# Miniprotein binders against Uncharacterized protein C1840.07c, part 12

Target 1, 306 residues: Uncharacterized protein C1840.07c, of Schizosaccharomyces pombe (o74480)
Amino acid sequence: YFNVNQLFDHEFIKVFPNFKGNVEAKIKYPTVVYAIGDIHGDFPNALDVLSAAGVVSPVFPHEWTAGNATLVQTGDVVDRGPDTRKLFRWFNDLHKQAEKHGGRVVRLLGNHEFMNAKGDWRYVHPGDKASYPEPSEENRIIDWGHSGEIGNLLLSEYNVTYKDNTTGSHFMHAGLSPEWAYREETVNELGKELLSHFMSREKIPEYLEDFWAIEGPMWYRGLAQLSEEEACEVALNVTKTLNVNRLVMGHTPQFHGIVSRCEGRILLIDTGLCSAYAGERAVLRISQNDTDSIVEAVYRGKIVKL
Below, E stands for the ipSAE of ESMFold2; O stands for the ipSAE of OpenDDE; V2 stands for 0.75 times the mean of E and O plus 0.25 times the DockQ between their complexes.

## First folded at step 2 (miniprotein)

Design s5 (from C7 with T5I E7L T9Y T43E T52W E54V T56Y T88E)
Fold by ESMFold2-Fast, scan of step 2:
Structure s5 (fold): chain B 306 residues (1-306), chain A 94 residues (1-94)
Amino acid sequence: as target 1 above (306 residues)
Amino acid sequence: SKTVIILVYIESDDPEKLREALKRIVEEAKRLAKELGIEVTVEVETEGDTIWIVIYIEADSEEKLDKALKRFLREIRKLAEQLGAEVEITVERE
């Protein structure tokens, strides 16, 4: 009809890209946080579910449509599928778009980002390698290094963990043991140090060995794999230590959809959406007001309250 | 609560009336933000002969919120009468 920005200062007015049901939801729940887990190079499947959730337009060029909401991507964008470079660029562009609307796109480091920085390419799709000009392998090494597009992006804008204070939600790729939860304030700094050492192909210092270990922040599966009783004991400890209501993580695939454990304290959002895993396509949505929160799994054609 | 949300639905077959309504609401938001030292955010969506405006008001006191709310509602009612547009208003306190 008419473009409000043509009449007024662009920074003053936020224009809704999709307002019908979204406007009423925002009146009741002014804070909305979306989260998407492991994508593994599968742009079509990520687009399918993010557009179903109203986060991005289904129409090219697939722009941000979530207004002032937050989207969290919990790492493992790379490997298995071919669309790695396209996905990193797309999320970076979505963040720039979201900021213009008072929103944000939080992008987190997964273990596969560290593996690729380190030169462990056993899971890299041939199409990812072919996306680089010849010599493709050497150009990929440069791109994942300190001065490369991806390497620089990971070092400057990506963290290991993110806490959303309004909803009381902690996001990361794998998970924190109780021991690492007490050291949470060091996790992002140690992670960036490790990533930089891996990019330089340097031997890691002894103090970083525990960080990369099987029980460390990039690999820990206890919240996803321990018995319900044991996982809940860990979750109660970790949520208390971090002062949050819930822990949101990917890394350990849940092929039948988003899984909630320990009365919503654990949300497992890696649904194996990449075609290589043949899982479900799902986005987590947390809607918050002063008194209440609604936690939901969004699939194409259905929404499930968690 | 420090927050008030006002949703305004406006329908008119005259695009000039929609422009005038939006202009007056935005100017009132600017005046209130400056005069009362409050935060006012205006979000707008247009589709055909319809416009949705969401006004978020945040203030450090209930007195400022009440004053801002009363002034916005007065301005919206006044423009609805003057423009002859169909207007629906919903107010939510948080």
Scores: ipSAE 0.005, ipTM 0.314, lowest interface PAE 10.2, mean pLDDT 85

## First folded at step 3 (miniprotein)

Design P1a (from A1 with R35E K36I E39F E40W K44E D46Y E47L K50S R51E Q72E K75E; at its last look DockQ between E and O 0.01; V2 from the best seeds 0.00; counts 0 for: pae O 12.3 > 1.5, pTM E .722 < .8, off the site)
Fold by ESMFold2, look of step 3:
Structure P1a (fold): chain B 306 residues (1-306), chain A 89 residues (1-89)
Amino acid sequence: as target 1 above (306 residues)
Amino acid sequence: SPEDLRQLADEIRKLIDEVQRAIELAEQGDPETAEILLFWAQEEIYLLESEAEELARQGNPEKARELLERVEELEDKIEELLDRLEKES
């Protein structure tokens, strides 16, 4: 879908009346936040769903078109697909473009980013490695380290969590148990410390072992995997602790689309977007004013209220 | 350390049972659910491998290494199953 108003007569514009309504809708809901889950190296599929949602242009060079909105990418950009470097650069460029309009691109760490920094490349696509000049593996090690382009972006521009006070929404890759929600203010610092230890191939300090554990912030799946009743008990605790209305996370794939649990307190946005998974492709959209919010899953050809 | 080795072995046993359930689901004609379970299992395996490697460094290397080999065998099985589900789909 291209915006071709300039190339069409007045009757085409009449057939598509929403062009005039976009200004009024934005005034009614001045804050918009988009979120995209695990990408796993699939630039074409990320472009497809982000352009369908109106966040980026479908036309090269695929620039920012979301004005002052926020886009949150919840980690796992790397592995399984080949386009890792292109994606990191693209999101960094989109952030710079968004800033010019009062918007932003918030980029979060997934467990696969930590694995790559640690040198655990079991899921790295051959095309990712081949994107580096020979010796490609040595150059990729450098790139993911303290002196590399990706490594520096991860240390300077990426967090584990993002709390958006305007929409009352908390974003991260995996999820927070109640214990880690209680300590949420430490999570971003601990994540940066762990990432730096991994880049240096250092042993994990004992005080970070629980952070990296299965119940820790980079791995916790309870909000996705527990029964509805149990997950809702956790979510009620966590949302109260964090003073937010909803928790948004990737990490645990939902191949039929974005899933809402616990009356919208849990939003699972990893839809298996990478072509290797063949999952449904969607972007979360939260539209907010002083009193109300609209939470939606935006698919290629439809929008579903959550 | 002996207690940690027993806990790791128990977690490996539970994960083997989950992978076996995924195999059964695929054979029963629900490969989509089987694939989901196998993707979840891959991430749990990573943590078990990390735990086994740490225990090997703590001076119980022979038993910890045996558990690590078991975890790596399970990871290979999961990857084989995911590949077969992808190609059959």
Scores: ipSAE 0.012, ipTM 0.499, lowest interface PAE 8.7, mean pLDDT 85
Fold by OpenDDE base, look of step 3:
Structure P1a (fold): chain B 306 residues (1-306), chain A 89 residues (1-89)
Amino acid sequence: as target 1 above (306 residues)
Amino acid sequence: SPEDLRQLADEIRKLIDEVQRAIELAEQGDPETAEILLFWAQEEIYLLESEAEELARQGNPEKARELLERVEELEDKIEELLDRLEKES
């Protein structure tokens, strides 16, 4: 592990000449976490906003440019768009690239990944299916299964939740009710078990029924849909239980851009960035040092402090 | 189908071109970009192998095997290049 301090001085630029980050900002805020919400098979829009944020190059091969930063993708890479296979591969490659620079790509599961694993393809774009050789449907079933490329990635490299201790931020696709916040340590394992059962087309055990329920970790919308007072009460409870400062999630579209609720305790980062929705293209950026943090929504043409 | 095999062959050709570009970049003193291209190439190989195996199951085993052998050769070359890049860094 490179000494983190060596990565933020002028020597870092000498070692990494293609680094496009602001060195001064990195010296002041040595920890940077980026987060991108629901992509839904739209590589061009994901590339557009991630490149604008300085996470990847806008030029092929779209290399990692964020140095030792963390990128979190909060799920729903599949459905509604054709670029599913390309996106899964890209995030896997970006992680490998990031690790060489002391960074990482955290990949989280959305409800759409679970639905596809289950064989519920109601939202699958025709272009996604057509990306497989004939018989395309059968080959896609294999790809999303235990022995498939995507299926193996989901089972090995993906989680339901991620807690970033440095920024005091919790990331997941949908969100945690207060009841599930008390069980947060079980969520990743339960999610993996459920995913495996779906891939096997097995009936889910009774103990997993609550996990896949509307108030469960994959579907919960309370932090997005409750009133400000009620959502803030829930968020205060959950953040206290998890020992974090903020909750970051996608799943519930915010077509006008990233939404901050409860004075930054809730961050909703699904902006409907895919072409199917024509929402705002946004990336969350958290810059952290020992005493302070800056939370920003990064758009192609503007940065908004949250 | 013969058309599916042609498509797979075209994809393999594109991958070969990318690996060749990576070699050229490494020789030109840009090993970092070369490495990135090789990572992309490795991920694409997994897909091509799966497609070739499926084509073999569908009744063109000889041609599918020829394509698989070519993919395997490409994989070996990529691994060799990555190892060289790691030793030079």
Scores: ipSAE 0.000, ipTM 0.184, lowest interface PAE 12.3, mean pLDDT 86
ESMFold2 (binder alone), look of step 3: mean pLDDT 78; pTM 0.691

Design P1b (from A1 with K14E E18L K36E E40L E43A K44W D46F K50Y R51L; at its last look DockQ between E and O 0.23; V2 from the best seeds 0.00; counts 0 for: pae E 16.0 > 1.5, pTM E .735 < .8)
Fold by ESMFold2, look of step 3:
Structure P1b (fold): chain B 306 residues (1-306), chain A 89 residues (1-89)
Amino acid sequence: as target 1 above (306 residues)
Amino acid sequence: SPEDLRQLADEIRELIDLVQRAIELAEQGDPETARELLELAQAWIFELEYLAEELARQGNPEKARELLERVQELKDKIEELLDRLEKES
C-alpha cells in the first residue's frame, strides 16, 4: 500500500520511464518473470530495453534493479555485434546480484552459442575478436573452450530450456516439436553433451543428430512459422505435454515487436534487437498473483498487453 | 528428411518475403531501413545455409543441393542490393 509518486520525482521518472509502473505491478503481482530474446552482441540496445523495463539501472555500472524477479535470456548473445564478452560478464554479474535479493537470471543456449563453441565464427563481429589481447584468435578459441571463461559459463550456468512452474511458462531459444516435448526432460542434458562435443571439435555422435537437426530444439521454427491453425495445434499439444500455459521463444525474428499466437500460448520474443536490425526493442513481462496472470510486452516508454 | 527439407524451403520463402519488403522500403524512400532488413536477411541466409549443409548430409542430397543453389542466388542478390544502396547513398 503506497503511492509511488511520493517516492520518485519528475526527474527520476525521466531517467527510469517504466520504473513507476513496474513497482505498482510488483505490488499487485508479487511474482514477475522477464524475458529478453536474441541480443547478438549489442550491449547498448540490451541495456536500453532492460533499463526501460526496470530490470537494470540505466546508470553505470548497470546493476540489477528487479528485486526477486526472474530474468530469462533466451540465447543468441553472441555474433553480429561486438559486445559479446561484456554481455556474458554482465549477465553473470546480474545473476549474482539478483541472488542477493532472491531473484535470478536464467541463461539459455541459442544456436549461435553452439556454432561459436564448435569454431564456426562466420558471424563473429571484428570488435568481438578485437576484445581479446593479441593473439586475439587464439585467446578467443581458449575463451570459448572447456578451459575458458565463456566456455565454463556455458557448461555450468546455461541450459537449453527453462520451465517456470510459478507462472506456468516454458522458455527456450528455438522451440520444441511435439516429439521433443515428450522428451523435454532429456533436452538440457543432450544440449550439454552436444556443447562439450563441439568444444572438443568432435563429430556429432549419432544419438545427437536429431537434437541438432532443423526440427530439433536449437533450430525448430514451426511454432513461429506454421499457419496460425497449424501452429496452434502444435502449441496445444506441447503445452499439454509440458503442463504449462505458454511457450516463450526467440530465434525467429519479429520485426515490429513481441508476437502472441494461439491465444497467448506462443510468445515470440526475438525482435531483432541488435542495432543492425530494424526490429523494435522489447522485453516480455509475465506477472502472477493468486488469481491472475498478466502477460505484457515492455517497450521504451510503453507497456502493451499481449 | 523430406520434412526437414520442406521446413527449410518454408524458411527460404519467408526470407524472400523479407528481401522483397526491403526492396519496397528502398523504393518508398527509406533506404536506411531497407539496408537494415537486407543485413538481417543476409544473416538469416547464413543460418539457413548452415542448416542446409547439415541436412544435405542427412537427407536427399539432390533436393538439398537445389535448395542450396536457391539460397546462393538469394545471397548474391542481397549482396548486389546492399552494394547498390551503399553507392547510391
Scores: ipSAE 0.000, ipTM 0.292, lowest interface PAE 16.0, mean pLDDT 84
Fold by OpenDDE base, look of step 3:
Structure P1b (fold): chain B 306 residues (1-306), chain A 89 residues (1-89)
Amino acid sequence: as target 1 above (306 residues)
Amino acid sequence: SPEDLRQLADEIRELIDLVQRAIELAEQGDPETARELLELAQAWIFELEYLAEELARQGNPEKARELLERVQELKDKIEELLDRLEKES
């Protein structure tokens, strides 16, 4: 498999001296983290932007091409589009491919994954349901349950938050209020517990009600919706509490592309990339060395420094 | 339930964003995509109207009424925008 990042290997330059790839950039910034926001069952658009960013091959079987990089998907893979099962399988396979190259795919939970686990299917695309053998609805219920393929992936391979220490970046679907930032260490476990209760169709315990609340980790929009002054105050508090430089999240659509707030402390990466929203197709790229970082929005036809 | 009210409020915000995107697309000279988004929004608004009405009957009557009013305002706005797009086509 032709890893385009192998094109940046010093040995590859010897073989292809006319390669105009920015080898100097890779030497200067050896750590790369990619992040992609809400996909909503749209494999073609996810593939388009991830391939443009050099994360995967645009040619079947769409293999990992990012070498030792980290890809973070911030949740909301399900709903509004038909390609749900394909996307979950693809991200699982990409992780296995990435590991062979010293890379990884970090998979995070969105509120739509929780809703589907609960049996709230109001946003499920007809094509998603139809992707299951008959009886399709019953088979989808099984698939999203504790014994199902998707259900098992969500419980075993997914988290609510990810902290990348190398770039000093915190990733999650929605965001943390200051109150939840103080208890960030509990969020992944509470999320898994809630997910399990939803899959079992059990009433959630009282102590999980705040987790699933509008200001809770799965729904919080303050970093996207508050004024610049107020959002920056919150972000300063949260980043200090978490000991990170920036907060990266999806959940709240930014149809014109990735939005940077508070001088790059807040990165909103849900761009409504799915066909249902007709937003911009974007991937966040953070390139890091020992002293400096470059934060970029990668689009199909342009790269914007943030 | 409090959860249902939260979900309804969140869905309303999402639909507002879709409607805003449709307006922007129309202004940018893409009325076809704008129409598609508004039609999608219109399909969802009927479900939200039903949910809001049900919540107004069973739940917190003040918050449910506030959300129902927002749903109705959004419905009217979607219809107005679709009518404008039809007249301009």
Scores: ipSAE 0.024, ipTM 0.412, lowest interface PAE 4.0, mean pLDDT 86
ESMFold2 (binder alone), look of step 3: mean pLDDT 82; pTM 0.782

Design P1c (from e3 with K36L K44E L46E L72E; at its last look DockQ between E and O 0.01; V2 from the best seeds 0.00; counts 0 for: pae O 10.5 > 1.5, pTM E .748 < .8, off the site)
Fold by ESMFold2, look of step 3:
Structure P1c (fold): chain B 306 residues (1-306), chain A 89 residues (1-89)
Amino acid sequence: as target 1 above (306 residues)
Amino acid sequence: SPEDLRQLADEIRKLIDEVQRAIELAEQGDPETARLLLWEAYFEIEELAYRAEELARQGNPEKAEELLERVEELEDKIEELLDRLEKES
């Protein structure tokens, strides 16, 4: 005598705290988008939080378990931790698995990916470099270049921004000032051009200087660091310009968990997940039906409505 | 530009003040708050170092290099303090 309710009893919930919630949410809210922020080379912590959210299996080989959902990873996979190559390969495999189920893994560029492509390795973990055969520096340069495994993934599979019209959500690593929001349709092509120039060790052309500047798309922190009033003025402008309900970004660490600002228009999802940061570990979950959205921070052991 | 150099110097001054406050908190028996402030200062350094390097590239090399050296010294000090606080936990 098997009873479907046995799958959701107290002991099952204890082992998989978000499993029952995921099933009930999927029945009522058929569209689900997950987002994970800066990982910085920490595969164990990325696995912990993604498995807690029900996106991947907690058991080896840690395959996709989110059905037709979308997972957005908002960049800064590299630096500070050692598991860079493993992480890039893992997310690429998850993307292939997700597509077989009607889902997808959207992968976005962070400023640290650009830094590595240009040869700025000041934050590269020794274990990352050591993952290459000797001469490890030369082989890593090749891997992050036009013909390398990581370099090819960055050029072919990665964008700077992702706009999800179904949930009305805009995702990127750092953020868009109002100026760059008006130019959002150019951002992905400019990012690809800059990345290619960096991989070739070329001086960036003048027309890309503002893109890479501190107020440009890969560095802008205003939505995270301005006062609530000022940030909300920016967010109201940017969401209107982009025709979205919310802006999701990493890059500016929030060590106590995912932060919502401006009545949910600003979602800051870099929680300092890498062990070097000692930050909280969370995944954003947006559940959508024809009439409503539910926006939540999913931690190991609890879910917080945002 | 000169305004960019002035802004960078002001941010470095603020960061030094944050580090000094963290030292005072640790000495007053609040190492957890001190550790948090030091980590926040540490991640601000990434931005400051980038800005100093860009200003040096843009043709203000002597002053920008001076600020970069100061940022790097502060980074080393923060790392030292974090190591000390970790060993005390």
Scores: ipSAE 0.011, ipTM 0.516, lowest interface PAE 8.7, mean pLDDT 85
Fold by OpenDDE base, look of step 3:
Structure P1c (fold): chain B 306 residues (1-306), chain A 89 residues (1-89)
Amino acid sequence: as target 1 above (306 residues)
Amino acid sequence: SPEDLRQLADEIRKLIDEVQRAIELAEQGDPETARLLLWEAYFEIEELAYRAEELARQGNPEKAEELLERVEELEDKIEELLDRLEKES
């Protein structure tokens, strides 16, 4: 079996001397972070763009090929498409494969995961429901509960935020207001508590009401929707508070591709890649060394420096 | 058409053979190759299911439903095998 992962081994350089460009780039920028936004049950499109980005094998697209890189998925894996169960299993497997190579897959929660955990299935694709054995609805309820496969993954392997210290990048689904940036250290715990309450169909405690509000961590759109001046002011405050260089988020669709705001301080990576939106298929790539970073939008047929 | 149903049945049979090969590889001590084959099979099975449903709509519902049931059974089996390989790793 052609171990495509050998493509990144020093021995592969000996076999393919013309592949010097990628190896030299990896020597110059040893840390790579990939990020993919909202997928919404569209496995083919996610696979296509991740394969094009070199995160998964072009021969075996379900196999991790990014070596010691980090992949971040920023939430909204569920809804609008049928491939929900497949995507959750795939990302779980990719993480295990990545770890064998010193890499990782960081999996973040979107508001759609919370809605599904709550039993708000208004956006659930019929094919997602049909992926469960009969009685399909009851089995899906179990799967999204505390004892279910997806429910257990969400509670154990998922977070709301991820801070990559090497690249100085903060990742989450929606975004942090300045007020929530001061409380960033609590966001993951509060998110898990809320998720658990939703799964139990319990009333949300008063202290979690602000977390699930429109300005809260799961819904905030200010960094995407405010004017450039106002969004830059917010981003400057939040990045200072978090001690990061950039904020990366999905949630607010950018159908023309990845959007950079405030001179790269804000990166909006939800491109509506799912077939329901017919947006651009894009992956963010951050290449880092001790002094410099390269931030790129990777599309199937082009790479754009941001 | 009867030809489309035969073609689908042949593809399902090939997939069953691939799943069986994956089981054999796992038993022979190559669970990594088994996992790769099962993931490939898992991705192909959904396309076969869709084709089976479409054939059921176009005509010969009994045979297409039988094929669909077989595809669903195969999907469940692939999922079970992947889960086993994950637990053993």
Scores: ipSAE 0.000, ipTM 0.277, lowest interface PAE 10.5, mean pLDDT 87
ESMFold2 (binder alone), look of step 3: mean pLDDT 80; pTM 0.736

Design g10 (at its last look DockQ between E and O 0.01; V2 from the best seeds 0.00; counts 0 for: pae E 10.7 > 1.5, pTM E .725 < .8, other shape alone 2.996 > 2.5, off the site)
Fold by OpenDDE base, look of step 3:
Structure g10 (fold): chain B 306 residues (1-306), chain A 93 residues (1-93)
Amino acid sequence: as target 1 above (306 residues)
Amino acid sequence: SPEEAKLELRYLAELIRFLIDWVQRAIELAEQGDPETARKLLELAQEEIDFLEEAAEELARQGNPEKARELLERVQELKDKIEELLDRLEKES
């Protein structure tokens, strides 16, 4: 609750002594949640769309401008582009800035973060490697390990899932099958354990094999790829299990913009915004008041109600 | 220099586009019942307008008076709109 009275300096009351405005009118400000999908090492495109949405300044140092809003990044910050280190640092700084304004930046893990932690660098852009001092490869290995800057961020500041209770929205990179929805409370811990094992180059325990499987939380594409009828059945089950209104995810590119399925229960926000895909640049915006949610796709120069 | 990069016409054009988007977002926020966030966004936009005015002056000094004039015309339109919106927010508050 922002007290409108804090907006009116003592001087306003002096100038308008007859302003009988009930000082106690708690203007309920809507809760706003922004979400951005897969970035893949492309800082310019991320900056472009986040600036267009009013989340950050387009001018260096690209400061937080969204007040008390929440920004969710759904993973896949690494691979295909060179700006990996810059992006991780920027999101960390943005979170600190947002907190000063009562906002936050929620940072989620994608399958590409896990692959890099494991040492699978098949999608790493040459510019990313070159961003490290020589010996660049060795320094990158250290950075993605337990003692590294990125590695420490992933282990301390990142989760696999985020549930926003105010908007009734669940966020993650890939998605939950019905089976994993029943186990949602364990997903973040299992993800952290798996990430740690990958960083240590250890064989994963048997109980984590299902987590890293194609139907597991880091890879599941059913909500994006199943027929509308089947995807809606899954979404109804999962949203009921999680007690949410909608599921938001990246991972499966939607090159023509944000896709809404099952009457808004499924929101696919990976639009291939990185230069490697040349898809649409979009940010999801959810505005919540006491009774209703407004769900919108924000593009440069246009806003589409979903 | 970072300052030279800021004076690139492409950068200035992009900044104007961003400011238009911010002004639009501020209107939407106000209509949605969040005049405070709208005001903050408009205040930040004003800071960027000041930068654009300085950039236009610098362009003129560098021998590009036509580009400077074009920029100033666009900046003035944005400035007027921002001021109008801020005034409305104050009156409706």
Scores: ipSAE 0.007, ipTM 0.237, lowest interface PAE 10.6, mean pLDDT 86
Fold by ESMFold2, look of step 3:
Structure g10 (fold): chain B 306 residues (1-306), chain A 93 residues (1-93)
Amino acid sequence: as target 1 above (306 residues)
Amino acid sequence: SPEEAKLELRYLAELIRFLIDWVQRAIELAEQGDPETARKLLELAQEEIDFLEEAAEELARQGNPEKARELLERVQELKDKIEELLDRLEKES
């Protein structure tokens, strides 16, 4: 260990107090993972909560400030708000910046990304469509296809699930039923196949129909919506099957903040942060050392242990 | 895959519970003096109601008329409430 205060300008710490806190936490807990849920096209609100958590600078150009930490974004970047293209570009740029410090930005697919690739635009904000030159709908179709900027990112940089072995945490957009947890090793490849079929407007093969169904990986809400007893029974099964300590998911809004169920085995991080929902703005923080794990909800004005 | 995986009544009922929470949040927002955000949330909830109506039609087609009728009754109650609230917000804006 060395004295990190000698590495940092005290005036910088006065201006950006969350940066100092992240350095101190890093010394005690060298592994840090952040997670942010559904954004739905709201760049200002995503910036607000990520800067409050110390993941990005609150000052333009809003660069990465989380060192070698991991940020997981659990999908549903698109729809309801207008800032879709800006958000996809921003997270891609943040990943490139994070890599220079040994960190990363893990980006996961939400069901709304699949809907947009399929051509189901029922929730697309008019400002999103208007961000393309005329003919805007045709240009947006191209952008979300195999050769488009967004489509290429989704195929090359995005997965359905992320398992972080260091913290024992499993991340995804919607959730896994016990049946799909048993087959978790197949989920990312099946998701890639389905996404490609959707972009091509091809009829999906029968073996992918259950993947896209209401109980499949992109839609399942059971861990959020079942009674506490029933949800905990599912979570005990799923965490054992996956050999993890906790399951982190968005998709089902919790308007008053991040919700923990089943003694921390279920973490619901979609807080409806976009202005269309007017929910709380929160980011999950998991801090890990050799002996301890600290799991917290970070809000603009407070930190709550989960 | 069978359409039954998409139409499990337990999960459809839980989706209805979630939508009830959205409607309650919209009422809170309107009472707090934010009818524009309340209106947007109710419009989003209306779109989810459309999915539930389609699900009820599929349950009927699959030969589950009792389940389809029960789902439709709950869905219609929510739809009527959402429409009532949207009409109220429009008149009071």
Scores: ipSAE 0.005, ipTM 0.396, lowest interface PAE 10.7, mean pLDDT 84
ESMFold2 (binder alone), look of step 3: mean pLDDT 78; pTM 0.702

